# VHH binders against Galectin-4 (LGALS4), part 4

Target 1, 332 residues: Galectin-4 (LGALS4), of Bos taurus (Bovine) (q3t0d6)
Amino acid sequence: MAFVPAPGYQPTYNPTLPYHNPIPGGLRVGMSVYIQGVASEHMKRFFVNFEVGQGQGADVAFHFNPRFDGWDKVVLNSKQNGSWGQEERKMSMPFRKGAAFELVFMVMTEHFKVVVNGTPFHEFKHRIPLQMVTHLHVDGDLMLQSINFIGGQPPSNQMPMPAQAYPMPMSAQAYPSPGQYYQQQSRLPTMEGPPAFNPPVPFNGRLQGGLIVRRTIIIKGYIPPTAKSFVINFKVGSSGDVALHINPRMTEGAVVRNSFLNGSWGSEERKVSYNPFGPGQFFDLSVRCGADRFKVYANGKHLFDFSHRLSAFQRVDLVEIHGDVTLSYVQI

## First folded at step 4 (VHH; framework vhh_5c3l_4)

Design c45 (from b2 with Y103F Y109A)
Fold by ESMFold2-Fast, scan of step 4:
Structure c45 (fold): chain B 332 residues (1-332), chain A 123 residues (1-123)
Amino acid sequence: as target 1 above (332 residues)
Amino acid sequence: QVQLQESGGGLVQPGGSLRLSCAASGFTFSNYWMSWVRQAPGKGLEVVSDISGSGGDTTYADSVKGRFTISRDNAKNTLYLQMNSLKPEDTAVYYCATEGYSFGDWDYAFDYRGPGTQVTVSS
């Protein structure tokens, strides 16, 4: 099954160019737009536009435009009523022809903060009010791996439903049910706790409330060209038990999975139809807790399932990430 | 409509000097970075120098650093290139140009370029 978007996390995987689509709920302060892609080996230019509407000739609140077709530079500007504003330039190039990249736009109160491959690059002061921006437009000499809108869903401001004119008799509901009667039948993955942006490795995150059915852990990262292996553990802090151990091994081209329960490693699982963990590559990993198994997706595509070996998997209260990996975003 | 017109080219001896000018019209000149670009016989285009809209930031090709100075007068919509200590290797047609925002199948992405002015450095 395909990955299901959750509120505050709206990925699109392997979109075709040009990408020209609505930003879910529009732009708001605290939102980040994550773009993972590969610059073409023969790249001249690409751009990312934050646009006011979808029509051709739309105003552009922010135009971000790396160029190799003159001196290497990044051009930054806006466009209002068909006219370009004052051009800003950075004469440094954070992109490399043929190389994978991660480009992040953080929406701040005064500016867009631009981060490339985990390194702050530029701050572009707002020239057009953020609330007027409705669309993201990406085109040029690149291939898109993913576009993610994180923290971008605006808070719902819904009026409480009015009380019914004739309430139901209380006596009919006097006897308790095993389950909560008002429990939602949500099909969206749950995301709990605050996200970590560019956290250091080793990473240790607490799963408040433990690992419950439909909880989804999201890990965005980068595998350095010299990387040999890294580890993701879903762990019971009090015992040291590891319910799920994920160990990508770049030299072997393997994605090893196992458990460590009551002082013993279980049987290794290695079968995958593809390996998303290559040197010099960015990845987007989601680990979803199912009733009978973990469901793991990489870059929007199913990677493997891992049947629960720890029957009381709700006791898992730690996510550990260590080894040869750089982290962009962790949501647990 | 954007128009750019160069002047000031000519024949000079090695070690000599020339000052190029470019008259710009049809756009908000101060909003655009401006460039001097040259093409030697049998060669592709080479970016020589560029200057920010305000004139506060400049860049130069390694081949001309310390010898050429780019400047602009926004009140007159004019771009300048002062060329000192000229060498035979500086012989080229010099173009006033700006890198536009269009995407196209160009070797160099100059949406607007003047007709050029010939600079010949020879004894």
Scores: ipSAE 0.497, ipTM 0.816, lowest interface PAE 2.3, mean pLDDT 85

Design c5 (from a36 with T59Y)
Fold by ESMFold2-Fast, scan of step 4:
Structure c5 (fold): chain B 332 residues (1-332), chain A 125 residues (1-125)
Amino acid sequence: as target 1 above (332 residues)
Amino acid sequence: QVQLQESGGGLVQPGGSLRLSCAASGFTFSNYWMSWVRQAPGKGLEVVSDISGSGGDTYYADSVKGRFTISRDNAKNTLYLQMNSLKPEDTAVYYCATEGYSYGDWEDTYYFDYRGPGTQVTVSS
């Protein structure tokens, strides 16, 4: 509910179709677009378009279009000046009717790299300069769970204005805030290390500089249909102490939280208003370190808080993820 | 704008061969995948074969695999279907077709925006 996106992490949860909105800051090399959704059981088609400008006549830099009407296929193309270009096809279908999916577009220097459910699918060479792409358009026979724009931040020494900004107030858009060094950084989440894309499980990531107030860990993953449980530990590597242990248990329908300090498990916390960890489902988890507690959000919705039990939580220098989960993205 | 015209159909005996042609005009032929689709009497549309714009990738229905060969001549804007070892079950109207980019959900059949008027293939004694 009080979820605040970190810089370089721009989620929208449960958007309605058609989704047709600006890409924050436009497309940049190193940016990824994560789309989580469910293909309708009656699905014929859906599409994802990277569009030049807005409106119905916009050029399409990249059109991604899975089709079940006819032979199963994915069509990939571009549209310039009202004409479709040379059509590329994959005669393999990575989506299943009625099933949840994760579709990732990675913006590379020479192409869009398409990854479906953690498996590389296609590379679509750029036909239109990336700088001209301003909008993402999604429609068709699916339900959207989330769309997230990750990475590709502009250089740290400047805040370039998007080319799409037309008549905007001078003080609001034309210039970067003169007091940007006085931004209330203490209220915003931070992300420090490089992201891990589709890392193997077990995952062990080092928190360089340790856990600090406002540091936010992002975990995007998938729970296999046969999964029983998995674990996320916020750990002090030198002692083995676990400040926060998160253990989703699919067989029990529980999200167990605990600590392991000085060789002993503490008291379990289990209460949640909903459980985001279902078999066959994708999740987006953020764990933010607060001054008094961890604040955990799943799929954009507050899941639980966990009061600090390790007073010196700054000594937490390791995030471990293991068990019955696959990971698409980890940022620590 | 897009026009497709089939030719080469006819009556042939089981085990015989036939070559269908499709003349295309009004679009950049090499930019589009092309299909042969057929409709047997009292049946729905069946996709027979697909071919990429370059001709480098081809796909076939299991019912015709090993017997039919799809090809194209982009210089002549022409699509071909070589049909060998014909069976009575191959009797159908054969259409040259290409799929559009529109999102549509108005009927429970193979969706294509453009097709020719069809050419009749009859396989009997």
Scores: ipSAE 0.529, ipTM 0.815, lowest interface PAE 2.0, mean pLDDT 85

Design c6 (from b2 with D50E)
Fold by ESMFold2-Fast, scan of step 4:
Structure c6 (fold): chain B 332 residues (1-332), chain A 123 residues (1-123)
Amino acid sequence: as target 1 above (332 residues)
Amino acid sequence: QVQLQESGGGLVQPGGSLRLSCAASGFTFSNYWMSWVRQAPGKGLEVVSEISGSGGDTTYADSVKGRFTISRDNAKNTLYLQMNSLKPEDTAVYYCATEGYSYGDWDYYFDYRGPGTQVTVSS
């Protein structure tokens, strides 16, 4: 079944270049834009633009542009009325030709904070009001694995309004004012805890209210080239019972699943149609609690289901991640 | 339309000095980093020095550090390269250049270059 986006989590997987689409709900303080991709072995340049409108020649609030075709550098600038502004440069290159990367733009009050492969890289002061930014534009010598718009939602139990539709020959249906919300019948997965950005491993996150139907846990991470295995446990802290144990084993090329209940391991489940956990790779993992089973997606594609073996799965109150993995984002 | 025009090249003895100039037009000069690049006979293109739009930041190739100084006059839309302690291996055509923001069918590296000025260091 197709992956359903949760409020504050808006992924697009394997988009084609050029990517030039609306930012869902517009750009807001507290929002992060996660871009996972691979730099071409023959890369000269790629860019990421935060744009004012969609037209050709649109103003660019922030242009982020790594270049290998001179001295290695990252160029940062803005464009207004067809003219580039004062060019900023970083003479350090956080990307490697042919290598997978994760590039994160955090929208702060005074600047965009740029993080590459978990390391802070640059802060670009706002030159154009954020409220005018409507589109993300990515093109150049890379392959996109995913683009994800995370956070920036008001702290509210009401569902955010949908993004405005594109102009049509007939007028699009009117949308409520920005900031107006209504939620009585949510069909989207829930994401309840505050996000953890680049948390250390081992990671221990408490599931406030326990594991309930529709709760979705998001784990974004990186598998170092030398990694052998790592573990994700959905655990009952008081007993030590593990309702779901996920153990990617890079040496074996396996994704092992099991349970540890009443002091004993159950039967291993290993069947997958593909393995998202390769050395040197970034992954995006979604674990959703269903009524009868866990539903797990990796990089937007269904990976496996795991039927509940702990009947009182609501008692699961801990997510534990340890082993040979680096974490960029965890939402529980 | 971006236009760049170098001047100041010539023949000089080893240990001598030259000052190159580049007149720029067709763009907001102070918003762009500017570069001096050179090409020796039978060799590839080498970046010599770069300078920020404000002039506050400069970078030099290891081969010229301590001998060459890049500067600019934004009021005159002019880029300079002061070359001291010249060596025979500095013999090359010197180009004034800037990197544009293009992607696609264009040559991204030095989107804009002047026609070059010859510098010959010989006894």
Scores: ipSAE 0.540, ipTM 0.835, lowest interface PAE 2.0, mean pLDDT 85

Design c7 (from b2 with T59E)
Fold by ESMFold2-Fast, scan of step 4:
Structure c7 (fold): chain B 332 residues (1-332), chain A 123 residues (1-123)
Amino acid sequence: as target 1 above (332 residues)
Amino acid sequence: QVQLQESGGGLVQPGGSLRLSCAASGFTFSNYWMSWVRQAPGKGLEVVSDISGSGGDTEYADSVKGRFTISRDNAKNTLYLQMNSLKPEDTAVYYCATEGYSYGDWDYYFDYRGPGTQVTVSS
């Protein structure tokens, strides 16, 4: 990867199966695990386990197991001391053979909340203390596009931003707040807002403090099979200037980039080595502000750079997303 | 070691009734969904009915809805299938089964099943 991930954002792209790795910093309330993948066309089963320790006989705090090898169902359970607990089942199947999906596990105080393709699916009450969970294990008849551990860090400062933002002293910006000093996932965010989960489209997010060097915007979404186009704008709200306009066009198979400055569109940029925005596909997009350009990555791969055309890019204070797209996660 | 043992099969005339039982041991019975599965001569396995660990949720194949009733007695580790209005096409070996947590072959749909009990519906 050519960039540093945003705080509380720990992606792994295109992992091989079985995926069996530590959860960074363990499970915490407020943390979400985003799994994007494709169910095999000949899928029988796959599973996602939240495990206590690394061994083959590890206790399983939560076992999530969709099955097509009988009546379509999703099995949910736990395993303690080698014994399976009381089995929960959903006789509804939110997955489709051969189709891309997004599976989200939200760690709540009393339960895991399971969301599939943006729709709440199940709540699984904690049976094992969540702090004992150390590993995520995924295997079966699927292909993994990404696994991302998001959130679970101390909350950002709730104080209102000053009317006139000014640079903070480097010592204040460099060091974690008291209580965060030894936490690996608790990087001090700079001018970042709270995440939005499954926000409606059109989306309008305010960039408190504006677009500064190293700020990274994360957009996770889905392109409906019938989608024609959608737009992401990095905008100066007061003037209407658009520093960066990203316009995937599914009909044309194009990813158009441009600017709208002083009432006029600039020159279109279209060149990409691959197009991550296909109908029926989920994407993970990150837009990082550099000193001289935007750096844009999709699904862990560099997609394009866009040289700054707005000299005062820090004045960008709005991210707009509209058109034929469904959003699962936006971090500004 | 999971052990399942069916009983109650036999020969019955069309329109008759039978009650099948399954004695379970070697696992925490109330934690598992349980199934009745049947296999007619020369045919594949057919899921007849499923029941949740608590007994609060049940499912039935369309072929048996309204005629068969699945139930369980967790204190006795026993699964039941009440079969009413029996038809010649209900003739099959009936298995008590539970799905395992193993991943793999298509044949592992019922990781645990009993030896079966024969039900014959004929005059």
Scores: ipSAE 0.533, ipTM 0.829, lowest interface PAE 2.0, mean pLDDT 85

Design c9 (from b2 with N31D)
Fold by ESMFold2-Fast, scan of step 4:
Structure c9 (fold): chain B 332 residues (1-332), chain A 123 residues (1-123)
Amino acid sequence: as target 1 above (332 residues)
Amino acid sequence: QVQLQESGGGLVQPGGSLRLSCAASGFTFSDYWMSWVRQAPGKGLEVVSDISGSGGDTTYADSVKGRFTISRDNAKNTLYLQMNSLKPEDTAVYYCATEGYSYGDWDYYFDYRGPGTQVTVSS
């Protein structure tokens, strides 16, 4: 199965330009818009607009516009009733021609917070009420790798508990399944922890309740140009056992998977049809716990499966990330 | 309908001073960054200086830093360039300009330059 969207995580991979589409559910405080792309080697300009409606005369609540024509700068503005407002300008350029980037817009109560490659860049005060914004528009001299709308979603209306329905004597212990509250689809991933934004490396995240079937871990990160390797471990803290070890090795061009159980490394698995972990590249990794195996997706595409070697995988209570990687987002 | 009109150019000796003015009309002047751009004989355009709408932020080309001062009077819709310690290399036509939002279907309205004013620095 292809990558399954999780609640509060709605990626679109490799969209064509111009990108001009509705923002799912509109803008909400606490929502972040993650854009991964590559600035063209001959870039003059690109823009990202948060728009009121979809017409060519639409008001623009926030226009974000890096420019390499003239002095390098980022122009920020709004457009109301066909007129541009007071221009805000940054003479520092966080983008580089030909280089991959991650551009994040965080929707805050009073402003849009702009973060580029993990570094805070600008705060743009709301000039138009955020609830009027319906569309994201991206165009110009770039290639889009992904656009992700993350967080800020209100919980779906919860369905009545099965206990409030017809009683079943044979199933006195019946309790609502997780899927009954947010999504009825049994194939949808579940996410149980709070997100971490730009966490430091080494990262150690606790899997409260352990690794259960359908739990999905999301890791967004960046591989520095000089990176040699990094590691993601799904670990049992009490024993030191590693149920799944993922070790991208940039020099070898390999994605090594293994386990470390009872003091011994198992057999390496390396086969992949593509390698998403290149120097200077951003990645979006999803690790889903299945009944028989881990299912791992990178940038929306299936990367590998890893059959459980630790039979009691529910004992896995730690996600450890270390090595030559920068993290922008981790959801466990 | 955006109009920019420069004035104040002339002939000056090296080490002299000159003040350029630019009268702006047809837009909300205080909302826009304004630039002075020059073109020397036989050369391309060079951005000399920029100023924010409020006047709180300014940028200068390395060639003029410490010698030129950009300023504005938003009540009069006027942009200024004070040029001190002028050099023969400063000889150029000076244009008042604002960068537009031109790309694809963007508004080209503010991608304008005035007709220019000639500055000649010679002994």
Scores: ipSAE 0.210, ipTM 0.626, lowest interface PAE 3.9, mean pLDDT 83

